VHH binders against Phosphopantothenate--cysteine ligase 2. Designs and how they scored, part 14

Target 1, 323 residues: Phosphopantothenate--cysteine ligase 2, of Oryza sativa subsp. japonica (Rice) (q0j7n5)
Amino acid sequence: MAADPTTGGGEAESFFRAAPPLRDQDRVAGDLADFVARHSGSGGGGRLAGVVCVTSGGTTVPLEQRCVRYIDNFSSGQRGAASTEYFLKAGYAVIFIYRRGSKQPYCRFLPEDSFLDLFELGEESDIQVPESHAAVVKTAIRNYRKAIDEGLLLKLPFTTIFEYLQLLQMVGTAMNCLGRQGMFYLAAAVSDFYVPWESMAKHKIESASGPLNMQLNQVPKMLFILRKQWAPSAFCVSFKLETDPDILLQKAEAALRKYGMNVVVANELANYKDVVVMVTSNGRTTVRRPSKEDDVEEQLIDLLVEMHSEHIMQLNQDVHKLT
Key: E = the ipSAE of ESMFold2; O = the ipSAE of OpenDDE; V2 = 0.75 times the mean of E and O plus 0.25 times the DockQ between their complexes.

## First folded at step 1 (VHH)

Design g6 (framework vhh_5j56_2)
Fold by ESMFold2-Fast, scan of step 1:
Formats: C-alpha cells, structure tokens, sequence
Structure g6 (fold): chain B 323 residues (1-323), chain A 129 residues (1-129)
C-alpha cells in the first residue's frame, strides 16, 4: 500500500547511518533538551506564544571527505534572520538553525564590506558609535542580550547538508513534546543532491586526471519525515523559490499537499524581498512590504503567528465539530 | 484491541465537582498517530456536544467550548495512559452521558481525520438537587 519508499523513512535512516558524526553532538543535545524543557507548557518563567525552529542560510555538499571543494546552495540568510527577530518580538522562543557566515538576527544593519565603518575613535582613543547609528545599535544590543540572557534564542550552526539534516532531526524530535505549540519555519536553501560520505573516498579529484565523474544521490525528503515522524502535531511552514512565476504557485500547491505543510511561502527570485504569497489549504494570501524601508517578514510573521494561534486552538474548533 | 474506558461519573448537587478519567488500552495517547483526545457529552434528545480536547503526540495544548470554559479543565498522565476532565461549578444543564474519544491522523499521516476514530462507552453525570 506504500507508494513512496521515503514515506517509511528508510532512505532517511540510511542517510543518517552513513553520515559523518555531528561535531559536539552531546553538547547540542543537552542544550536543546534544556531549551525545550524551559519552554514546555508546564515549565518556564512565563506563558510563551510558542516555540519555533527557524532554518536559515544555504547548505553545502562536500565533494571530498577532507574537503576543499563544495557545491553551495547560496542564501544570505536575510529571511531567516529577519523572521527570527519578528518571532522573538511576537513572544516566541526561537531555535535558530543557521549556516555559518549567514546573516544573524539583530545584525542585518551591519555594513557589507567594512564592519569598522560603524565605529569612530573619540578624543581619548575610546571606541564610539556615531550618533547616526547609536539608536539602532542600542536597540539591537538590548534585544539580542534579552533574547540570549532570558534563554529565548538558541543558535545551532551548520555548514554541510549532513550537519543541517542531523540538526533538523534532533530539533524535530526534541520539539515533538511541544505538540501544537511547536512551529517549523523552514527557510534554509537545502541541497537536492549530495555525494554519500562513505562513497567520497572513491572519487580522486586530480587536475591531471581525465573526465571528472561524481555520483550524486537525491537527498531524502526530510519535510515528509518531519511531518509524519519527528513532529507530527507542529505547525509547518516551508518555502518555494522560483524564477518562473507561471509554475511557482503550482509547485507551492503541490508541495503543500505532498509534504503536508500548513503553509508554503512562495516567492520569485526577482522580488523575494518585496512580495511573498502564502499558500494554504484555505487559499492564497499575498503579502507586500509597504515600502523599501520595511521588511516583508514583519507582516508575514504576524500572519503566521495568527495562523499558528488558530492551529493551537484547532482542538477547540474540532471539539465543536461533531458528526 | 483498541478501547477507551470512562469512569468517575455519578450524581452531584449543583455547584459540586467531579473528575472524569479516560483510560486507553491498545494504543498510546502520546503516539505520533494520535492527533487529539476529546471529551464530549450527549443529553437525551440532544446532539452530541464537544467540550474539551488535548493534543496527542506528546503535546499539552488544550481547548474548551464556551459552555465549559473556566469551569472544566482537561489534563493527561502519559505514564498511566489516562486523560482527565476536572469539572467544577456543575449546573443541572451539565447532566449528560460523557464520552472520551481519540482522533487520529488520516492515512496520509498529514491531516487529522474529519471524525473521531475511537469512542468510549460513556459515563453518566447527573446534576440535580
């Protein structure tokens, strides 16, 4: 009766068994368990709106075990970083799974090429922030310190597809105890194909060799495994990026149904900072930023928070819907 | 064999309290297959009414109908595979047979089913002077 082998998680299990060990796995597991326990419904210092896992940045596929060469799914991390700020503002605790070197929450205002341009030297050679930046920097420091010090932001770094999927599995499994209070906001750019770790030793990448042959395997469908096995009651948001607007919405609707997502956020490469379309079982909602000075993520997160609140309250609606 | 068994019903005076229990056998409330566990009631000549529910799959999210909100509290004990309904400030209109029910995800594993899959036999609650 099973039509897709990935439905049973067999490919996912094979992937994890063959993956290289995650660095600091025991520390990550401990930090994650403590974070989830602090923010469970019966624990913690206050009532949170929810707990969200935000994934951000792009994965790399190593070509060699002692790797110098990668295939990189580039993403700046702007969406995930901005969204994390708005989730924290909305009263969420955030587990931020991010690509090393990608944009960080509260640091998006930093100059691209010269960090030192944020500072000047005073008369006593003390480091000062120019008055034009002082208010923004103070707000960023205040919000960041509050999030870290109150245990509302847990940052988990990755670089490779192996690290990313291992972290997603650990976080998904740990968040299962939160049930419908959990949300996944899956904004990372994830590799579609990879070189199996145990197979890399067979690929001798030498410049003097003839044709370069690499065997690429399809990355297992982790969105389905997340939904079915790791955190089946959580509110799941995934992203679909496309260059062709004619197929974008069709692909988003297909992903919604195929992977059981609550929301698919569809955007075009050309205008992803300006406009997104939220695709749900109830229809489509277009979200536009009011101006170039605003974040599209502000309205997007407000709407997702509202939908997540409805998802949590869905038990009340279901209780009232009798046959 | 999947079974839900309610207990704790009985006769109580207006303003009184009762705690109902629902014990599951043949399945686990915290199972990934379980979407929600709900409490329902049905009085003679009336349609079945939903009262409260609690998440399956290890969660503790709860919901309540307007008629019982603030008076009834749902909770669960995963170690005992038991769901409770604490009923306070009972009124004559609360007189009914009370049922617990479990709702599963559909065959895709993605969506909750439209209807509850398993129902208990019910326990009678009578509120009268």
Amino acid sequence: as target 1 above (323 residues)
Amino acid sequence: QVQLVESGGGLVQPGGSLRLSCVASGFTFSSYRTYAIGWFRQAPGKEREGLSSISGSGGYSTSYSDSVKGRFTISRDNAKNTVYLQMNSLKPEDTAVYYCAAKYYDSSGYWPKHEYDYWGQGTQVTVSS
Scores: ipSAE 0.000, ipTM 0.136, lowest interface PAE 17.7, mean pLDDT 80

Design g7 (framework vhh_7xy4_2)
Fold by ESMFold2-Fast, scan of step 1:
Structure g7 (fold): chain B 323 residues (1-323), chain A 122 residues (1-122)
Amino acid sequence: as target 1 above (323 residues)
Amino acid sequence: QLQLVESGGGLVQPGGSLRLSCAASGFTFSTYAMAWVRQPHGKGLEYIATISYSGGRTYYSDSVKGRFTISRDNAKNTLYLQMNSLKPEDTAMYYCARGTYYYGSWKEFDYKGQGTQVTVSS
């Protein structure tokens, strides 16, 4: 917890003090400690490419303590889910911070409104998968179970901005011991404004006579706190989504410098599934999927893995110079 | 070759105590979550307790909370279950199980040992 007002630390400190307690905080802390310990130093028999925290889906801002109404920064979670699959394929362990109900790794093929159509009943009322889907389902189950059973995927759910930022702080702090081997892939759609918990109505908002008036505070700049306080040596990737292409790259370059990101992935709302632009201190790289059947995330993750490897190698060269 | 060998079962009176042990071999014990499950005669498997690979987290079924304690010694590749205040309903074959540990999956396991019988009877 930072207390420097010039870095936004005072705002972050106030936010966390006033936030409602995180559900299952002690369990999450233990799960994180065990997961990080498994993949640091003397851990597993094989050396991992790295450990990445992937954030996915959109945060909600509750308007009442007993929440009926909220502001939703909607995101399907497609990017985070797909990217998690490719990071696991690349030899990473993944901490997946996700919005409840958003797309899950290995489950992106599932019909949104037809889950039961994946199954049929056999003669003894046993559950079976139709042959048309069997290969895809079987591959998903094998990949998912392998990632879970080998301790390579830790899933941490959130719904509200409060839960999201509390989880990000816990994960950032826990991953600090990984140094440059840690990566943050911040693909979640995060609320810019929130209603402070203590100022919220406890009951449903009643307004028979006119417009709803709410007090909104700015959400503290957590990218800066992550970079300066929680995990200063980690490789950090953030996302910038814009409707206007003329300002997209300018804003991405500004965010790269302002928040000390290693990479800003810039995409337009109109074509975010087809093309992204990676913005770095060394320039811009456009990544485009070859067809509608391909994932842009496959090429994106391959490039990020290469850049992360270079980031790790720079530290090793500096350590060698000291000896 | 993966092996889990349970011991320490036996006959005990209601209110008594037993300590079960499980010797693991053929895999890196310290990297796996471990569990105890039981099967009463003629019934299905019932989950009892899980311990994370480090020993930092434990989970218990409601039927044994406060009475049973799961623990492990990674240096000796051994899992333990301390059973106190035993009831006739605790009578079952007790199995050591190799599982996985991650948020929300603490009841999953892929291999069980040969079992050790616990009988609680006056």
Scores: ipSAE 0.000, ipTM 0.125, lowest interface PAE 19.2, mean pLDDT 80

Design g8 (framework vhh_podentamig1)
Fold by ESMFold2-Fast, scan of step 1:
Formats: C-alpha cells, structure tokens, sequence
Structure g8 (fold): chain B 323 residues (1-323), chain A 119 residues (1-119)
C-alpha cells in the first residue's frame, strides 16, 4: 500500500513543473512568510496556541486551458468553515485554503440565493439589518474583523486542483519552521484524477465533435510529501468519507499507516453532520453532536486541540510515522 | 470583574495526593475554557492541564497522574493530583480563557496555591 517515497516525490515534482504558474505567487509567498513569522515565537504561558492550515471546499479539474468546462469535486465547505471558527476560538492562527464560492467562517448563516433578505430599507432609504438578525450579524462582523485585523486568519482562495496543490506546497513549506506547533486539517474534497495542463485543449471543446476522449492522470499523493518533506513535525489530520461503514474504518486505518497521519477523521455520507470517528494509532474515538442544533465540529476541534497540545509537549520523543 | 481563588495546596509526601480547587466569580462560568498553570522558583510558568467544554489536555509530565475537572453548577475548577513527585513542587494558578480571544490564551487572576512535595 505504501508508495516508494522517491517515486512519489518525483511524481509531485513533475506535477509542479508542468502546472500553470500560480498567479500572484510572490504576493502569496510574502503573505505566508509574514503570517508565519508573526506566530512563530515561543509563547509564554500560552502553549495550547498553534498555527493550523485548514483546507476547505472541493477542487475542480479544468478540461481546457482557457477554462469553460471542468469536473467538479463538489463540497459545500461547511466542515472547513465551521472548524476554522472553532480553531480561532481555541486560540489558533488559521491559514484557510478554500474553494472560491464555498462556505466562509462566520458566514455559514447567510442565505445562498437570498442575501438581500438580510437587509431592509429604513427611514430615508438607509440600509438596515432587521432586529431579529442584528445580534448574529454583529457577532459575525466582530469575530471576522478581529481575526483578519489581528493577523489570525489568512485566506487563500483556489478553484482548480493546480491552484490547490501549489498553495498546499507553499503553505506546507512555509509552516515547516513551526515544527510541532503546526497542524494540517485537510478537509478539502480533492480530485483523484486530472488532465495535465500541457495535454489540454487550448480552446473550448465543441459539443458537435461527438464523445469526449479524456486522458486522466492520477493526482500525486501529496500527503506523503507533506509528511516526509514539507512539514515532517506537524500534526496532520486527514478525512475519509465513505458509504460503507465496514470499508470506512479499514480505509481510515490504512491511510493512518500509509501516510503517517496523526489522526484520520472517518465519517459516513449518510450522517457526516451528526457523528465522526477519530482514528489514531492508539484507537478510535466516536464524536457525536448532542443535538441537531449543535456542530459536531465543536467537540471534534476540542479533541484535536487536546491531541495537538500533547504532540507539542512531547519534548524527548522522536517524530515517528503513525502505525 | 473576574475573580479566581485557588485553594487546596500544602505540604505532602511523595506518592500522596492533593486536590486543588478554583472558585470563580464575576462572569458566566459555563462560557469559558480553564487551565491550571504552575511556576517553580526561577522557572517559567508552565501549563499543566486545560479543560474546554468537552475535552481535557495535560502536560506529558503529569499525564496519567493529574485530572482536571469543572463543575458549572458550582462555578469551580478542580485539579486532582495523584502520585505526587518532588518535581511537582510549585505555585499553582487557576486561569481563565480570555473571552473573544482567538488564541488559546489564559489569564491567571489569583495569588495561586503552593504545593510542596517533600519527605
């Protein structure tokens, strides 16, 4: 089940060499360096504070270089957005790698298609928020502005698999200096296959051409590279979503061993909002939301923060891949 | 105004147990995370244990020996210390999460309670 690390590294390098250049890469690199430097100092009494990279939403695979058509690996971004709020509440600085258009932290209550229903016109035609929503909106604005303005939330958007993996590489590399204080919370729905950029049609694919013949390559296994090369001391959390519960736990345990994850969060498609299973080398922990009005992410993040702080406090133990 | 009052410290023989208590007032207790810090003379303050709404956290040096708990009805936090060692000798502080903070930061508000483990 484990790939040769040398072969996996070569595949990743080949992918990045062939990928289209990330726009504003120098600005992103500067923002990351500044963000990491701001949070790299050894905290006094605040040992539970850390820096987490949260990935959120689904990647797309473009089918043309001048992209009109794509394959979408859909995800609402609910998990990543909610988790980001709880990480910020738990005293983390968060690098939020997100799909454009997916759910945003503090904005999960916003109507998808009825944004203007949040507002009304007052006297003299000024814009107002109805009293019934005012408290929620004010709290969201306060929390969001504080996180951004105090340099505790860095938002990095993606749409394509190429943008996503380039951002993950940059963030992983930048966070390496944080050692054990770094955490990766990999909740994005990532495409398993892609069309290489150099092999894509340069122009829109025409419907009159008949059936589409697509050559798909497997996306390189970046979790191996993240653990081995980019951020080997970081606390890594990945996700497995499955319809069959018997297969789910087997796949989660296999991923834990294969990729050296600290935790694999396993959940079924049918009940992913209600319950998750945290799989570690020491066993399994089931996390359930108390009611449908609660977020499963609240207890999940609390447990992950506890595990991460234990990981940080391991002073005399070598960094090992999990079994 | 926030008030946290630590109690339960004392002189104890190695291998014995102590329970520290922290009485909180001046705010809505159930809304916050809490921690226990300790500081030995000439050393930096160290976080020993923390408790959120649903989970607990321990320093490696105390894991398996210390248990943090909270009682929202009594506005109190506890630290049960078993199998005490001379290295556990320190002034222990109860700390409260800074409301609206985006760091898992705690402020201690009391004078602490002294724990001395000596034969």
Amino acid sequence: as target 1 above (323 residues)
Amino acid sequence: EVQLVESGGGLVQPGRSLTLSCAASGFTFSSYYYGWYRQAPGKQRELVAAISRGSTLYADSVKGRFTISRDNAKNSIYLQMNSLRPEDTALYYCAKEVWGSYRYTFDYWGQGTQVTVSS
Scores: ipSAE 0.000, ipTM 0.120, lowest interface PAE 19.9, mean pLDDT 79

Design g9 (framework vhh_lunsekimig_d3)
Fold by ESMFold2-Fast, scan of step 1:
Structure g9 (fold): chain B 323 residues (1-323), chain A 120 residues (1-120)
Amino acid sequence: as target 1 above (323 residues)
Amino acid sequence: EVQLVESGGGVVQPGGSLRLSCAASGFTFSDYWLYWYRQAAGIERELIASISRGGSTNYVDSVKGRFTISRDNSENTMYLQMNSLRAEDTGLYYCATHYGSNLYKWFDPWGQGTLVTVSS
């Protein structure tokens, strides 16, 4: 009664076929379709600089279907959150794919672990924010509410590598209709290896059944699939972090060519907040923050916006007239 | 070991000025919001001023226009410039890197504060 497998399956196709269903997939698909339609060309009254997908935070690899144990790729989400603020400031609409619990746009400076300490009770037992924080909190609320209410920010949460890649596929596919106006800013720390969902036993007897063999498979290289299938005309930015500065730029250039990225942002671990190098087919551009009070992301995003504008305006030598 | 050390307090006459300093060791200020708190004898500690990583400042009403908080991330030091001092400004001044009612955790490990007396 079982049908034979189709003969055309690739690594990515096998990954998605075997992955657990994404929570609220139909709602996410609807929200994405509405968001993209609002910002395609003349949609929503005004014209935007572009639409960018920002990925942020680190993925987890569950070791069990119940997700009691996992491997975590540690990332605060600082870069993605900061970059989202600057893209919004630059006139972009942003689809923010983020790790649950990672840094959020406009909230990077607020104490998360002391949430209730941010508030006090007034004379009539009303909830108040102390005057010392009021201006910063009001500015954060105004910027955040403006972005949400004007339909300029769509937030899509993930935890696992499965959720992340499913969201990236959905967003990539939805943004394909934007052509060259679409940008991908792939700042998430993505797991290199995973346990296939179908290979995860629901609690086999661990102490009675001898050695437990867990197979770690390499995660399919989704950057290649994004460029070839999901959004081939989009402007794509990926990140490379290295501890060894001597090999950083060589690895960034290799990644640029291998995955067809428009830009690879290269960071040395020792100074990642202070300086980045943008690597393109045309050369290297070093971006330094002017002081420790500044975000390196401010100038980085300004330069990427300029490059994206050039990408949109790029003339193709191909003759579009059918002969 | 990480620590904060407050300095610059002293005895000053009403209308006078003082500049308080808070120096950090074992970590960098550039990733933190920075705060000045004040404690008068028999009064609970109160937040006086704050400065964001980007330099945005907030003050309680009683010190607005008189006190200025600033940061020097290159020297890993924060300052509180106090002008037009009043008797009610008397107290022990503490710096902190975290906002909240659990200041005691930061006060005890971070230092003893710096005493400001506005008298005679």
Scores: ipSAE 0.000, ipTM 0.090, lowest interface PAE 22.5, mean pLDDT 77

## First folded at step 2 (VHH)

Design b11a (from b11 with T31K; framework vhh_lunsekimig_d3; at its last look DockQ between E and O 0.02; V2 from the best seeds 0.00; counts 0 for: pae E 18.1 > 2, placed apart)
Fold by ESMFold2, look of step 2:
Structure b11a (fold): chain B 323 residues (1-323), chain A 119 residues (1-119)
Amino acid sequence: as target 1 above (323 residues)
Amino acid sequence: EVQLVESGGGVVQPGGSLRLSCAASGFTFSKYALYWYRQAAGIERELIASIYRGGSTNYVDSVKGRFTISRDNSENTMYLQMNSLRAEDTGLYYCATPYWLSGKYEDYWGQGTLVTVSS
């Protein structure tokens, strides 16, 4: 049996050949290979629950090669950053593919508007953190440093749709050797359309020439390619966000079937911090935070970890069947 | 019909070398990642090496620096060069394709080739 030629296997290959080169590709490939190797084998102590690729934030679609204007799929990155913290707490190693400038793990609750209030000049002009903030800042630093220094968190930044898809391909193919122990948690807001690099204006598009006409191409169906080619054994979670609750679950169930996702997390824009619905082949599970002081991601991640554990156990059944 | 045929297994002394081959047919070889697994007595199959369609590779620590996976897309064949063999490398070695290629969301496996490292 051959891959489905109509789903864009060749279209995806053409997209990547024509895309601008990924900056620092060799360093990223090396870091990624080392990270995956560190978590795919070797005896010794410690138990790893799994490896997850979390995507976070939103992509841009540049309109010029020397880009001045772009189309933005906005996301603050809150879902991805919070979820990464909970995956790390659950014993996962995390590859965090994130939009530059979006929310980051362990920094979500630190003051942004009053950032300098976290610091003061002490005796002899030493820089220090006031006692009133010391505990929260110390905790954030300790958790972040532990995740990085123990090799449990790899951060890969993007801005454009090209960079995002190039990173996703690299991560998907690198994680394939993890089999069912790999998870994809695809929370990024990804553009459905783009301007092909070869057809893109090189310099700023001038408004003096009248109306702007622009043709956008559809982004290749990368979720299908991920599920069928890059990392077919992995546990895959995607998100569906809608403003219209009447069609939300219908669209989540359609996405589950169309792309073969293990879970589609459905949420309404108005209340996505309070409640989500996990849609699976076994039915629907509603997850609701107890209060505004809690993260809905805590229980969501706990449930996903449990479902992923069940997915991993199916490997034993598959091996028995082949034997 | 998808088919994977391993060959090159045999008996070798510790410190020796062996080259395994996996001949593939029934699918577009160059478009897919391929894997080597091994199964020692009393242990479940373990993934030991991967090679992706672009040629990048990954290895488990126990074989890193000793084993080299490679592919020849013009011959539809994947290889595992095994150097500095140890007694613990004894086992049945399988090549595999991504699981969805079987049509049942299960990895497709060859029959395996036996490697025995003994003095």
Scores: ipSAE 0.000, ipTM 0.134, lowest interface PAE 18.1, mean pLDDT 80
Fold by OpenDDE, look of step 2:
Structure b11a (fold): chain B 323 residues (1-323), chain A 119 residues (1-119)
Amino acid sequence: as target 1 above (323 residues)
Amino acid sequence: EVQLVESGGGVVQPGGSLRLSCAASGFTFSKYALYWYRQAAGIERELIASIYRGGSTNYVDSVKGRFTISRDNSENTMYLQMNSLRAEDTGLYYCATPYWLSGKYEDYWGQGTLVTVSS
């Protein structure tokens, strides 16, 4: 029995109703409104390549309301961070929804564990960057500051599946006015299962009670809702990650049809940095990084930008046909 | 004051080439994307080429492979190299930039330069 697409909306509504409210929701809403307004070109020909929402990192599923333990869908955020840089380079404004603690744009080449190694004290006790790191740091700062100062990058952090989906809803709804100029690049690792908030233990689950028996519910299919309700005209890209290469492409194709994505990027856990497969209604395109020093995301984003451009132009043709 | 001045338009035969220029002043040129629009007689103005701050470019399908948009930040000038011109390329060509002022992007336009492709 094909799940009635109408049932998906009810499940989503129930999910959001039951979920804890997003912290600082009003602030986020304001920031989003301002960002979208800033980049909403009054003139029919999107001057910006567009606005893209990039999601990055993994979601946690809390096991307790006062969370001590959680299930983690871990992702480093490398894909999202790299992609954000290339979207910015391509002339997009980026809304970056990211897992706290995951990789950040323009920080990919900076040391994480040895942050202080980037700095030294000079003779006058001034803070300096060693010559060996100066070029990398300078480039990072330049690019990051440019993006921020020009208002091209909005960062929205999340930790839990509840926060992620609420942010996605907010961004989707906010970007709807952009029509085909909007893009979603959904590279976050999102849990398929969760513990409903209402049924969740309030406090830390104690071991003294014996074995833990917990049922997880399926997360509502929010991608479908994004495509059908929140931002129907936006160009949507999702990712499919599998450990088994034999089922990857089939699943990607299924996802494309099921959720109505423009592109599903299929990748294997073993080589996701080296190669990805773009799956569309027109076929499959394999993208490989040229060298180990290069990002597969560079070529991927170039292709997506082209596709998005075509997507935008189709609208202009339709408008001309209606006049 | 933001100003854009187009030049380089003229009459050319089909298959010919033209190079348009857009001289910009009154703003930090390197911080803004630039666009070429064209308007044919009786048709709405259309975006045909874009060059962004990072140097990335986009084109409409009708000009892909024939037109090349470029910018010289040192000279505050944008260019449009037009090759293999066709009769359908005839129109007034405009330079534009989204200038950020007082929390909003405003579109600034030049006066345009006329390109006529005729045998």
Scores: ipSAE 0.005, ipTM 0.330, lowest interface PAE 10.1, mean pLDDT 89
ESMFold2 (binder alone), look of step 2: mean pLDDT 80; pTM 0.787

Design b11b (from b11 with E106F; framework vhh_lunsekimig_d3; at its last look DockQ between E and O 0.02; V2 from the best seeds 0.00; counts 0 for: pae E 17.4 > 2, SAP .696 > .668, placed apart)
Fold by OpenDDE, look of step 2:
Structure b11b (fold): chain B 323 residues (1-323), chain A 119 residues (1-119)
Amino acid sequence: as target 1 above (323 residues)
Amino acid sequence: EVQLVESGGGVVQPGGSLRLSCAASGFTFSTYALYWYRQAAGIERELIASIYRGGSTNYVDSVKGRFTISRDNSENTMYLQMNSLRAEDTGLYYCATPYWLSGKYFDYWGQGTLVTVSS
């Protein structure tokens, strides 16, 4: 029985109504509106390729409202961070929805555990970077500051599935005015299951009560809503990660059809850094990392940028046919 | 409830000046961008000036160099200084803000203030 697409909207509304409100919602909304507004008029000045929302990292599913324990969809955020850099390089403005603590653009090559090793105190107590790290740090700072100072990068953090989906809704609706110039690159690892907030334990679940029996509900299919309601003209890319290679492509194709995605990027957990498969209505394209020193995301983004350009051009043809 | 009230419109000769005001209430004024729109008779409403949260501004080419948008967050008021007015500037002027409510952005508008540039 094909789930009535009309029922999906009701489930989503119910989800958002029941979810805890996003912290600093007004601030986020304001920042997002500003960002989109700044980049909506630039169609005349020819320099901006578009606006892309990149999602990155994994979502947590709280088991308690006062959360001590959660189910984590683990993702380092490497894909999203790398891709953000390449989108910026390609001339996009980027809205980066990211998991707190996940990889950040232009920080991928910086040490995480030994952050202080990047710095030395000089004789005059000035902060210095060792020569061995100076080039990498300088490049990182330059690129990051450029993106920020030029207003090309907006960062929106999340932790929980509730926050993630609320942010996605906000960004989706905000970007609708961009039409086909908008792109979604949905590389976050999002839970398929969650504990509804209203049924969630308020406090830490105690072990003394015996075994924990918990039912998880399916997360509403927000990708479908994004494509049909929030930003129907945007170019949409999603990711499918599987541990079993035998089902990966089939699932990717199914997702493409089910949610109406422009592209589904299929990858295996075992080699996701080395190879990905782009699945479209026209077929499959395998993208391989050229060397261990290269990012598979570079070629992937190049192809997506081309596809997005074609997507934008189709609109111009349709408008010309209607006048 | 979000409210925007425009004022300052009137009749002015070509080359003259007007200052429009938009008084805002019902939301955190400093958090949102603000816009001036205008609508001439028989023409679709057009965005003419924007002031963002950080104070940066944007203008359409037709008003660039003549109009200045500003905001006073302490008074919850946005302004549009219009200099060197032309006949083509005649229209109803609206202030607006994109406000997030109940899962979507709403553009809130005032009632508008009429600007007539006539010789």
Scores: ipSAE 0.296, ipTM 0.713, lowest interface PAE 1.3, mean pLDDT 90
Fold by ESMFold2, look of step 2:
Structure b11b (fold): chain B 323 residues (1-323), chain A 119 residues (1-119)
Amino acid sequence: as target 1 above (323 residues)
Amino acid sequence: EVQLVESGGGVVQPGGSLRLSCAASGFTFSTYALYWYRQAAGIERELIASIYRGGSTNYVDSVKGRFTISRDNSENTMYLQMNSLRAEDTGLYYCATPYWLSGKYFDYWGQGTLVTVSS
């Protein structure tokens, strides 16, 4: 049956119908199909620990079709980039949906202002890395090249809320065939409102016309659609970030029930690098990094992988029969 | 042809330890995930532990903290270290790996090694 507008399905259809076409859609669809087929039992590799879609960074809401101004949901992409590294280490294949310009896996140490400080000229103008950075850079290159060359990491960039949701729909539907072996790790900072493309000013909005007045539509409830329609068997992890710790866990527990998530990771903005709380139907688990030299994501991913493997093992035990 | 040979089973008392081995041949061991299954009398085989080629592991709750799966790619051998054994751990232990042929995956099994936990 067709989606009921009361449940939000009609709003999602309206959003996608009115959105501008995704740039490079055919190439993205092909790359995605090849990646999923490679890891679903066609083309080798046996059973992975799983396949995860990690979303990272923040969306923009453009205000003009030839966009000069936009509303930005800022996120550095630190959590998504770090988590991708730990998922790859744990034997997952990763689809990384990321905001252009946000932090990247294996590149989190790079200088923000002066990229050239990472390099120097050696003998006869050979390009090299200073000894102070050599070990870190060598490790980053090795790990990154291995992930790409072995086909374990697929990177899909976005900037706008339109691109983000179009990519999420494509990935969600493509991963449905993975069943319970698929995971969604939805760490991106996603806008709640948008300007519909067809109602958007074409060119730069002039400031001399006085106060700006515009109407924004709510972004459809995509967590609900992902969970109920695109990939109903997948292990789904979402994030709840609040500045007010008094309401954080209440909102995380509400989100768990409302969207049927397997895990909601609760974060406080002031300390999200140090501590998170995993909220499940069975209770709460607090994860803290031992020191500022450690990533909280290491233990978080270890626990999520364990929970996901239990999810997989309970439903695939009969595939082990002797051939 | 893929072959998996389990060994290291035996009789131990409750609280004791055993180390099982799975010797593999006929495939590129280092690139495959490997599994341990357990079959108690009158029950279907149950997956109890897995190890991926990158070293990540998964366990069912009943063995977590007591059993450790590991692999040695240089010897084409997987291991299961079983500590704090209980009577309910008694059964045949099988190693398994998926194997790909054009368009299909097959699970290959060893013959099993018997573990008996009794006083």
Scores: ipSAE 0.000, ipTM 0.132, lowest interface PAE 17.4, mean pLDDT 80
ESMFold2 (binder alone), look of step 2: mean pLDDT 80; pTM 0.781

